# Designs tried in a protein design chat: miniprotein binders against Uncharacterized lipoprotein syc1174_c. Part 21

Target 1, 342 residues: Uncharacterized lipoprotein syc1174_c, of Synechococcus sp. (p08452)
Amino acid sequence: CAVGGYAGDALPLARAIASVSDRLITHPNVMNGASLYWPLPNVAYVEGYALDRFAAGDWQLQPVHCNRIGLLLDAAIEPELRIRHQQVAEAAQATLGLSVTAAVITDAPLGVTLRQADSGSTWGTIDRPDSLLRAADQLLKAGCEAIAVIARFPDDPGAIALQDYRQGQGVDPLAGAEAVISHLIVREFQVPCAHAPALQPLPLDASISPRSAAEELGHTFLPCVLAGLSRAPRYRSATESIAESIRPESVDVVIAPETAIGGPGILHWAARGIPILAVAENRSTLDLRPVDLGVPVQHLQTHLEAVGWLAAYKAGLDPAALSPGDRRLSYLNHSVQQATSG
Key: E = the ipSAE of ESMFold2; O = the ipSAE of OpenDDE; V2 = 0.75 times the mean of E and O plus 0.25 times the DockQ between their complexes.

## First folded at step 15 (miniprotein)

Design NA2 (at its last look DockQ between E and O 0.71; V2 from the best seeds 0.76)
Fold by ESMFold2, look of step 15:
Structure NA2 (fold): chain B 342 residues (1-342), chain A 88 residues (1-88)
Amino acid sequence: as target 1 above (342 residues)
Amino acid sequence: DGSLEELKKLAEEIAKKLAEELAKELGVKVEVEVFVDGNRIFILIYVRVDGKRKLYFIVVEADDPEKLAEEIKEFIEELLKMLKEELE
């Protein structure tokens, strides 16, 4: 079992990791890519708050066959955008066998706003977070097991930051608000949740990065969200007796970008003695200070090295044996070494 | 290796202190939540006005403590200004 938490569009990497793992538990941004509706049967989507609760040992994960998904639609969505999202959900149900069993429109506009601060950080508001939570409660009472949130986002949430992201640079200005929205629901209700923003189509841009273009296809982000939620494991309290659960003790390896090392989830894994593979990125602005995690962190340059590490591990090998160089024995008895050393 | 957790704790301390000062000045109730997702620190401030809760948040890439403190201060100062206008 491997747990991977890395950002960006990484479906090809997730496929590679899954091919050398019994099970991959991963963050939703890993599954955001151009290969819509591509099932990976041993991959489980787990929202970030839930992943932290799992790492902490507060939650266990219950595998599922197919979740009954509820659609939570922001009252602020214009009718034509709502129709597009409804059509996508119905198409996913009809063509992929997903179960989208109920929909609710919030009792008030959520009032999502975003702006770029002078520093480049994202500032945002949600005017009616309790309207969001009431809508989620209605879906759960109707028997839904996972929630897809469709909130009306501003079309221009910091034009320079959005333009940079479309060019493959900088950060996704929408991802922050999406994470806040799913965080609120998962924290409150302990159910799988992901967000697909409702936006007017963005202007054409011939220089758009392929990653960003994949997210913009279809004029909605909903298809990947539904595919991920359909098989997302249910979040259960660790104190429940579940016969076929995934528990944190069953995790063999954690893979994370170097920029995310030291977060609360990673520290819990380190305390369990789990091998942690820290993969370098082209964004080393966050190497603030080393911290002794109590276990060796394997610093790798590329995700390809992480795949190789996993392949060796799954084969029952010491992955260090695949590294260049020799491993030398040392004697624990220093007096013997002192007597024989030249 | 553990710098994100230490920055998170710093953000919690600063945001709670400044938000409590804002709440006292305006006579409103506030709650603060801070979490980490990936390499980003999320600072959430809930403000209860007229019996309704409204959420304000800032997303900061993990950075040095002084820059983080300045970003939180700037955010809460702007929040204070905006809420004064709304309450009047």
Scores: ipSAE 0.766, ipTM 0.923, lowest interface PAE 0.5, mean pLDDT 77
Fold by OpenDDE base, look of step 15:
Formats: C-alpha cells, sequence, structure tokens
Structure NA2 (fold): chain B 342 residues (1-342), chain A 88 residues (1-88)
C-alpha cells in the first residue's frame, strides 16, 4: 500500500501514516522539521512538481539505497555562515553516513527577496535564476544525484508575518521562495531537490510556538534536507524500463488537505480512481467550497481519522465499518418497497 | 466554482495577458509559468533584460477568482513600476 501525502506541518503525521502503510510518498514540507529529523525507511521524499509529474504518469520513482548529494551554496551567503553550512554537511557525512559528494558556490548571488502584499499574498524575486541552474548543472555533471540548495534569504522577510508564524499563526513567509527554488531545479533537471534557507540566527524568543520552535533550534535546516535527499527516489521518465520502480498504479490512497483537493495532482489521482482522503483539519465544512472531482472523496475532520482510515484499509477492512451507522444493501434492480406496516 | 485547477488556469490567462502588455510597454521579453503546490498558486514571471533573466513570483492562497485576479493585477502593476525604475 503506497500512500501519497500533500499535507504540510506533520512529521508526527508522516510517522503515523508510515506506520500503517507499506510506503509513504510525501512532499518535503511534511518531513522538514529543521534541526529535528526522523528517518523513516518506508518514506519517499518527493518534491511537489515531481509529485504532480508522477500523478500525471509522466514520471516514475526509482527507489535508491543512497543518493550522492550535491551542495549548492548561494554566493550571497556570508563566509562565516557558509562555513556553518559546510560543517553541517561534513557532520552529516561523518555522523549519519550521508554521501555529500560535491559543493558549488553560485557564480553570482541568487538575490532572493521576499515581500508580503497587503492582500496576504507573498511576493518574491530571484535575481539570478540562471546562476542557480548553472550551479546545479555543475553538480550533476560531477555525478551528484540529488541537490541540496542553500539560498541566502532576507533576515526580516516582514516582521509581522514572521512574528505571526512564530506564534503558530499564518503561513511561513519563506515557504514560497523555497518551493520556487526547488521547483526550478526539479523542472529543469528531473532530479531530487530540497532547499534549506541561510538565515542569521534569530534572537531567543521564549514565546515561540512549539510548532515553530524546531525551526529555531539550529543554525540551519540543512540536516533534515540532507537526510531526506539521501534516500529520495530518483525521477525517471515513465517510458524508461526501470526495475522495481514506483508507478502511479502502485498508489492505493491519497491524503490531502481539503483545501488542496481541487489541485492538478489530486485531479490526476481522481482520474485514476484512487481513493482520496480529504482532511478538513477541524475547519468547518461550511467554509470549504465543495469541489466535485467526479469521484468519491472521503471527507475526514482530522489527521487522526485519516490514520485510522488507513489502518482499517491496510487490514483489509471497509473503513466505514468503523463508523457508526448501519449500512444497508441497495439493490440495483429492486426498489426496497418499505413495507408500510399497516 | 473555483477549483484550484480552474483558478490555476485563470491565473495563467491573466498573468500571460498582463505580462505581454508589460513586455510590450517596456520592450522586454517575458515568460510566464503557473503551477500549484498544495493549496497555493505560484505565478512565475521571467523577465529578460540585456541578456539577464530575473524571476519575479507571487504565491497566492486564493479561493475566489475575483480576488485572484486582483492580486495578480496588483503584482504586475508593482512589477511594472519596479522594472521602470530599473530601466531608468
Amino acid sequence: as target 1 above (342 residues)
Amino acid sequence: DGSLEELKKLAEEIAKKLAEELAKELGVKVEVEVFVDGNRIFILIYVRVDGKRKLYFIVVEADDPEKLAEEIKEFIEELLKMLKEELE
């Protein structure tokens, strides 16, 4: 049983799902807990664009024992901060046995900027996207199989948004730019990629939300990125003959937030007839516009319900058998005339 | 009925149109890419000036087509302003 996951903040959720599945295919955002990582042997770390290409049937996933990781460093990173990232990579080699085989500094500063609009949207720029791509190409030519990117981000991407996020409210203001950086590399080179921002250490805030606290425990997100990339499946074209590859046909269930159900990836899964679990996360169903996918979707209130559903499904049960209520057989050719007891 | 896919298509249409107008006004080359990640719509605008390519992007969590259109418009207007300042 392979489970696809599009949910964000949930290393605990990923652990729970992985325990009740043969394999979990999930987005990096689920696994990235900054300095807190948990190795899961049956989790496939797959970038968002790659997940969509996989769902579409354009790509297949090749399981690996280990990837040679290339470290891509933004030229904008200060020398001291660069050394810290290098030390993390070297520590990951020595302590975790990861293969970080090459490093490249971009030929120009990437020039990442971020701004929040009054509407709540996040705007950003990458001044030198071609410098990013050139650096990735050099690593791949050197025999790297996955790319870890470290871009220099603004230290104050917006005091209010960062403060709200630190209080467990709002959206990570960095997440947009991170997704763009990974997307650029994956789209161009068809290789596993993840990003860890280079930031100056934030001052200690005793009021930080426990959910956000993991992001502030370390000087970098690089440890979890390297851990994820080390065993990330490689992306191959669907037309290639690859032994023991993961194909869309091997996916048994997809889990996504209710807000993501109308997305392209989910539509591809729906078209394949794969069961979709939509999780509302305690949001009122009244606030959610129903998306008709043309296929049955299981609407669940909590991630715990999704884990329970998966456990039942893996056990060969109809998960609805665990829900209250009597299921009656409907006959296709007989209207059960309610015997009106006269 | 704004499914993310429909909103993505709308975003692509609006962004391409506005980016073409911007490109015509400024005499630059523009490429537009739109993708969805989770519940977010990403609009990427590549601008090529004097052989250099720069990327501008907006990330939108819009559930309403009108709101989405407005956010894209505001973004392109600000981009136009920024590019005018860079070309002076």
Scores: ipSAE 0.777, ipTM 0.930, lowest interface PAE 0.4, mean pLDDT 84
ESMFold2 (binder alone), look of step 15: mean pLDDT 80; pTM 0.750

Design NA3 (at its last look DockQ between E and O 0.81; V2 from the best seeds 0.79)
Fold by ESMFold2, look of step 15:
Structure NA3 (fold): chain B 342 residues (1-342), chain A 89 residues (1-89)
Amino acid sequence: as target 1 above (342 residues)
Amino acid sequence: SKESLEELKKLAEEIAKKLAEELAKELGVKVEVEVFVDGNRIFILIYVTVDGKRKLYFIVVTAETPEELAEEIKEFIEELLKELKEELE
């Protein structure tokens, strides 16, 4: 049975959930965060657009032993930085046993830009999205089954936003453009895709959050992207006859942040009638009410509660039995007065 | 009551398409709009095509109300219009 989650936390949470699940279906952002590797054999690494298509029942997921990975490099990448990424890809073949079978440099610089709007929202551009798509097409025609994108990102997309993220606060200032890039490729070509931004190493900062520091090891973010793509399930039309596929009907539980519960993917899961665990992200907003889905949602305060819920479920228990409070029988055939205790 | 992300997404599509079409008419360019949700974020993508070459402009929004969302989209498209006027000369 498969578990699908929109966990907003680090790799340790994914490892804990995976330990109490037959399979975990999760987003690349959960799994990408360090050059340090700990294999998770029961985790399916699925990009957000593909997760939505899976939830909708439009796509099924085909597990793989490994993918032939194509490397898509932005023409804007400087020669020294390009060599670094080429060496990582070749090293991944030699030392991790990954298959990185082709590389293409885009026919024009992609021109990724980012800025902060007055409202606090992130605005961005990709000057040449069709150059990105043409390069992806070349890799697929060469036989690649998954695409790793390395686009040249601004080194300083916003000093305050970047500093906040490095200190463990706020949102990754690069994440918007990264999500757009992978979205474009998955929507167009229906292949696993993830990104590793190309940027110069950040200056040393003794006070950065340990979680953020893990993302700055190794001078490039590419190794974890390649490892994730190597075993990413392939996206297939739901109408295809595929042996041993992962279908939406096999999902037992969905875990997501409360702030994401009203999204289109979650609505599809709710319509299927499976348990949805909504985990609070910010306790300082306890008066915030979740969106009304018209179906029951389990509201949990912490990710530890979600792990406990799954452990009870896996043990064959009703997880509600671990909560304080009384549960009373409801008789369908009689008007039975509920005991008032004493 | 709080609007769902799906309802906000549909509203964003409606507003962005309307304003982008107005921008397209004013500048004589072709536009396409796509909106998607990832996590608690709404992504609004506007493709502007000039002479067969597309450029992508996007905004990432976490607004919780229709009013906040509409204001952010309007500000984004107004700035986009200003930028494109300067580029097209």
Scores: ipSAE 0.779, ipTM 0.926, lowest interface PAE 0.4, mean pLDDT 79
Fold by OpenDDE base, look of step 15:
Structure NA3 (fold): chain B 342 residues (1-342), chain A 89 residues (1-89)
Amino acid sequence: as target 1 above (342 residues)
Amino acid sequence: SKESLEELKKLAEEIAKKLAEELAKELGVKVEVEVFVDGNRIFILIYVTVDGKRKLYFIVVTAETPEELAEEIKEFIEELLKELKEELE
């Protein structure tokens, strides 16, 4: 049973799903716990654009023993902070046995900026996107197979948004720019890519949410990024003959937040007739417009219910058998005449 | 009623392309627009090329309705227009 996952920033959830699945294909955000990473041998780390191309049937995923990782460093990173990232990469080679084979500093500062609009939308800029792409091209020409990007982010991307996020509320204010950076590289080069922001160490906040606390442990997010990229499947065109490739036909179940239902990736899975588990999380399903996907969607309230559903499914059960209520047989050709016991 | 992400994405593409073309015409710059969805988020990317330098501007949309989406994109383009005018002076 292969499970496709859009399950957001939940390493515990990924661990639970992976334990009840033969394979989990999931977005980097699910696996990114900054300094807290957990090796999951049956998890395929796949960037968001690549997930959509996979769902569409344009790309296939090639499992690997390991990838040669290229380290792409923003020229805007201060010398001391750059040394810290280099030390992490060197430690990952020495201690984890990861293959970080080359490093490149961009030919110009990437110039990442972030702000929140009055509407609540997040705006950003990348001043030198072509510098990013040139650096990635250099790493790939040197024989790298995956790209770890470290861009210099603003240390204060917006006091309110950062504070809310630190309190376990809102959205990571950096997540937008991170998604854009990885997207640019994956779209252009068709290679595994993930991002770790270069930030100055934040002051100690004793009030930080346990959910966000993992991101403040250490000096960089790079350890989990390198761990994920080291075994990330490579992206190949669907038309290529690749032995032991993962194809969309091998996916048995998709799990997504209720809010992601009706997105292009989910629509591709629905078109393939794959069961979709929509998880409401902390949101009321009542606030969402029902999207007819042409396939049955299981609406679940919690991630725990999704894990239970998967466990039942893997056991060869109809998961509805674990739910309260009587299921009656429906005859296609006979109206069940209620035997009026007179 | 909240629109689907795919419907909002398509609308975002339409609005962003139109407004970006207007911006490009007004300022005499090259503009390229890309819209993609990552999970539950819509991203609008606007590449502006001035004197051979390409710069990327992006918005992560929070809008759940066509009306809110139009307002968010408009606000974003207006601010971008302002910034670019200041850079070209």
Scores: ipSAE 0.780, ipTM 0.933, lowest interface PAE 0.4, mean pLDDT 84
ESMFold2 (binder alone), look of step 15: mean pLDDT 84; pTM 0.815

Design NA4 (at its last look DockQ between E and O 0.78; V2 from the best seeds 0.76)
Fold by ESMFold2, look of step 15:
Structure NA4 (fold): chain B 342 residues (1-342), chain A 89 residues (1-89)
Amino acid sequence: as target 1 above (342 residues)
Amino acid sequence: SKEDLEELKKLAEEIAKKLAEELAKELGVKVEVEVFVDGNRIFILIYVRVDGKRKLYFIVVTAETPEELAEEIKEFIEELLKMLKEELE
């Protein structure tokens, strides 16, 4: 199977990769409202901390029929907005066949704040992280197997950064805090987790980027989060005997942005000796520091090349055969002689 | 000069722990530091414990060099110190 979905992947890429793979393991942050219209049956959504544990060989992934999802709502969500999210969860259960079996409101407002420093870095606060963890614990004790977190985010977290993102520029200003929240839950409880922020609906804007509009198709991202969590594989210790488990040894290829290649998860995959496809599409290759991983890294210019690589690999071909030019044999016991005057 | 993510992550852990401990001693509070990488981003989490409850402060790093990283962490810790002094008043 193929592993991808480290930060930077897009939903169309994930769909294309899934079409040429037996299974795709990817991060939930690639989901958006459009995913409801075109299901991804061979995609296993895995949160970033869990993906690192899987890469390290500490965890295996147990495919599931349907997770019992617990809904974790921030006490800071005002009543009208909370009712909207409650209705979304109930509708998803009724119309998509999902199992949303319990809900908990945190015992204190979580106090999520965000701002951007002069350097461009995002600074954030979660005032009561233990309230978040206590709510998660209650859901798990009630029998939930996956957690959807709905935290109240500021409606205007750096207005210029949000407007840039809506126009197709820059990064999602909320994504950092979402990653922190899901990280806290997965690290503490070892269960599938994804986040759908509670925000007031954004004003209509005829000029927003079509890709950004996909995240604004509904009042909330929650339906897509629930759909992804419903079939997210469970995280199990690598020492457990589980039929039909997904183990790290089953991964055939890893795809990541070139900017992520030096990260701890990728280093584990490199140590296993599998192909690493590094895609440069959103960076110049001159900006990337070379990393010696002990195995060949395939540097690709575009995501289309990654899809082609996978198609060849799935067909049992050496993907290098699709490269322009001829490949010549290199003899181990011969020196390459340069042309000489004699 | 750019460093790979694992090298920057380890440096971030060293710098953040040092500066957070200095902040903790100045304010008389307990701190805990966690650094992790998600994709191509480095996250620095600082837990501050006051009166038995924890608050979490975090930064999503933009630095690509050790010098930039040290400056980002220093700036963040200085702002934390200011905020915590006001809260403790």
Scores: ipSAE 0.780, ipTM 0.925, lowest interface PAE 0.4, mean pLDDT 80
Fold by OpenDDE base, look of step 15:
Structure NA4 (fold): chain B 342 residues (1-342), chain A 89 residues (1-89)
Amino acid sequence: as target 1 above (342 residues)
Amino acid sequence: SKEDLEELKKLAEEIAKKLAEELAKELGVKVEVEVFVDGNRIFILIYVRVDGKRKLYFIVVTAETPEELAEEIKEFIEELLKMLKEELE
């Protein structure tokens, strides 16, 4: 059973799902716990655009033993902070046995900026996107198979949004720019890519949410990014003949937040007739208009229910057998006569 | 409710393209628009080419309705127009 997952920033959830599946295909954000990583041998680390191209049937995923990782460093990173990232990469080679084969500094500062609008939208800029792409091209020409990007981010991307996030509320203000950076590389080069922001260490905050605390334990997110990229499946065109590739037809179940059910990726899975588990995450489902996807969507309240559903499915059960209520057979040609209680 | 993320994406593409073309015409610059979805988030990318350099501006949309989306994109383009005018001076 292969499970496709759009299941948010929850390493514990990924671990649970991976334990009840033969393979989990999931977004980097699910696996990224900054300095905290957990190796999962049956997890495929796949960037968001690549997931969509996979769902669409344009790309297939090639499992690998390991990738040669290229380290792409923003020229805007201060020399001391750059050395810290280099030391992490060198430690990953020495201690984890990862293949970090080349490093490149961009020919110009990437110039990442972030701003929150009054509407709540997150705006950003990348001043030199072509510098990013040139650096990636150099790494790929040197024989790298995956790209780890480290861009210099603003240290205070809107004090309120960052403070809310540190309290376990709101959205990660950096997540938008990170997604854009990885997207640019994956779209252009069709290679595994993930991003770790270069930030100055934040002051110790004893009030930090345990959910956000993992991001502040280390000097960089690079360890988890390198761990993920080291075994990330390579992206190949669907038309290529590749032995032991992962194809959309091998996906048995998709898990997504209820808020993502109307998205292009989910629509592609729906069109394939793949079961979709929509997780409400304790949000009131009352305000969600049911999106008719033309296929049965299982609406679940919690991620724990999704794990339970998968466990039942893997056991060869109808997961609905674990739900309360009696299921009666519906005859196609006979109305079930209500047994009149005489 | 984020009912139809695909419909919102299509609408975002339409609105962003139109407004970016207007911006490009006003400033005499080349603009390229890309819209993609990551999970439950719509991303609008606007590439602006000035003096042979390409700069990227992006918005992560929070809008859940077509009306909110139109307002968010409009606000973004207005601010982009302002920033570009300041850069061209």
Scores: ipSAE 0.734, ipTM 0.914, lowest interface PAE 0.4, mean pLDDT 83
ESMFold2 (binder alone), look of step 15: mean pLDDT 83; pTM 0.799

Design NA5 (at its last look DockQ between E and O 0.69; V2 from the best seeds 0.74)
Fold by OpenDDE base, look of step 15:
Structure NA5 (fold): chain B 342 residues (1-342), chain A 89 residues (1-89)
Amino acid sequence: as target 1 above (342 residues)
Amino acid sequence: SEESMEELKKLAEEIAKKLAEELAKELGVKVEVEVFVDGNRIFILIYVRVDGKRKLYFIVVEADDPEKLAEEIKEFIEELLKMLKEELE
């Protein structure tokens, strides 16, 4: 059973799903716990655009033993901070046995800026996107198979949003720009890519949410990025003949937040007739607009229910057999005569 | 009926392309627009080419409402127009 996962940043959830599936295909962000990584042998790390192209049937996923990782460093990173990232990469080679084969500094500062709008939307700029792409091209020409990007981010991308996030509320203000950076590389080069921001160490905050605390434990997010990229499946065109590739037809179940079920990727899975588990995450179902996908969707309240559903499915059960209530057979040609209790 | 993320994406593409074309015409620059979805977020990327350099401007919207989405894109483009005018002076 291959599970497509659009689950949010929940390493525990990914671990649970991976334990009840033969393979989990998921976005790198789900596994990004900054300095906290957990190797899962049956998890395939696939960037968001690549997931959509996979769902669409344009790309197939090639499992690998390992990737040669190229390290792409923003020229805007201060020399001391750059050395810290280099040391992390060198430690990953020495201690984890990862293949970080080349490093490149961009020919110009990437110039990442972030601003929160009054509406709550995140605005950003990348001053030199072509510098990013040139650096990636150099790494790929050197024989790298995956790209780890480290861009210099603003240390205070809006004090309120960052403070809310550190309290376990709101959205990661960096997540948008990170997604853009990885998207640019994946779209252009069709290679696994993940991003780790270069930030100055934040002051110790004893009030930090345990959910956000993992992101502040280390100097960089690079360890988890390198761990994920080291075994990330390569992206190949669907028309290529590749032995032991992962194709959309091998996906048995898709899990997504209820808020994401109307997305392009989910629509492609729905069109393929693949079961979709929509998880409300304790949101009131009343606040959720029903999206009609034209296919049955399992609406679940919690991630624990999704794990239970998968466990039942893997066991060859109808997961609905674990739900309360009697299921009666519906005859196509006979109205079930209500047994009149005489 | 709440519009699907796919419908919202299409709407975002239409609005962003139109407004970016207007911006391009006003400033005499070249623009390219890309829209993609990641989870519940709509990403609108606007590439602006000035003097042979390409710069990327983007907005990330958690949009569930078409009117709100349209307003947020409009506000973003207006601010982008302002920033680009200041950069071209």
Scores: ipSAE 0.755, ipTM 0.924, lowest interface PAE 0.4, mean pLDDT 83
Fold by ESMFold2, look of step 15:
Structure NA5 (fold): chain B 342 residues (1-342), chain A 89 residues (1-89)
Amino acid sequence: as target 1 above (342 residues)
Amino acid sequence: SEESMEELKKLAEEIAKKLAEELAKELGVKVEVEVFVDGNRIFILIYVRVDGKRKLYFIVVEADDPEKLAEEIKEFIEELLKMLKEELE
């Protein structure tokens, strides 16, 4: 089983890794709308907080056939935009066979705001986080097993950062706020959760990066969120006895960009002695330096090397055998002498 | 070597809790602090409760330098204090 970390430009990588893995556990921002047209049946979506609980050994993952999805809509969404999201959810149920069994509108506008500080950090607010949590509670009491959140985001948050991202520079300015929203629900309720922001379609831009354009497919972000939640494994306490569980001991390899190593999940994997593949990428417009984990990490230059590593590993090879250097034996006693001829 | 992300998370928790408590005392409000890490990003969440209503303010920091992290948290909370003074009036 392989665990994939945060990575922009990640869908081809996820597909390649999945082809050489029994199962890939990955964060939702690896997936985008294009995944609906070329499905990944052995990939499981796990929200970031839940992935940390899994890595720590606090939670186990229960595979499911199909989750009953609850739709949580921000009261701030304009009526026309709300109808579009309702239509998408009903279409997903009708044409993809997903189960979207309840919907709720929050009792107050959530009041999401975003801006980028001069330092490059994202600042944000959620005016009514308890309205979000009350709406989630209603869906769960109605029998929903996973929650899709649709919050009204500002249409051009941090305009410079958004334009940079659309041109292939930097990171998605919305991703941080999305992580906060899903974190609130997963921490409170221990259920699969993903967020599809409610935005007007972005303006046409002939120079947009192809990878950024893939995230703008369709009128909403909701269809891929629903598809991911439909098969997202349920989060269970590690002390529960369930017959078909995914436990952290079953993870064979962890793959992350070098910029993502050092998080608490990675430290837990390192402590278990599981191989950690840190993949280098082109530098962003910000010089991001990884932290030292204090444990061995296999630094790879490209995603292709990570896929090759996994293919060798799955074949039962030591992946080091594919490296160019000679591997010499080392005697434990250190007393080996060169033989002399008489 | 540089600080581990766990060490940076603990530093962020300590700084944010201290400064948020000072903000809470100055404004006469209740605050709660939560810090978590996702990848190379540190999330600092500050809940402010006024008249039974809770509002969330957050900052997402991509830092591996303890001094930079501390500076960013300080700037965030200073700006939060200014914003809340205006709202409470």
Scores: ipSAE 0.750, ipTM 0.922, lowest interface PAE 0.5, mean pLDDT 78
ESMFold2 (binder alone), look of step 15: mean pLDDT 83; pTM 0.812

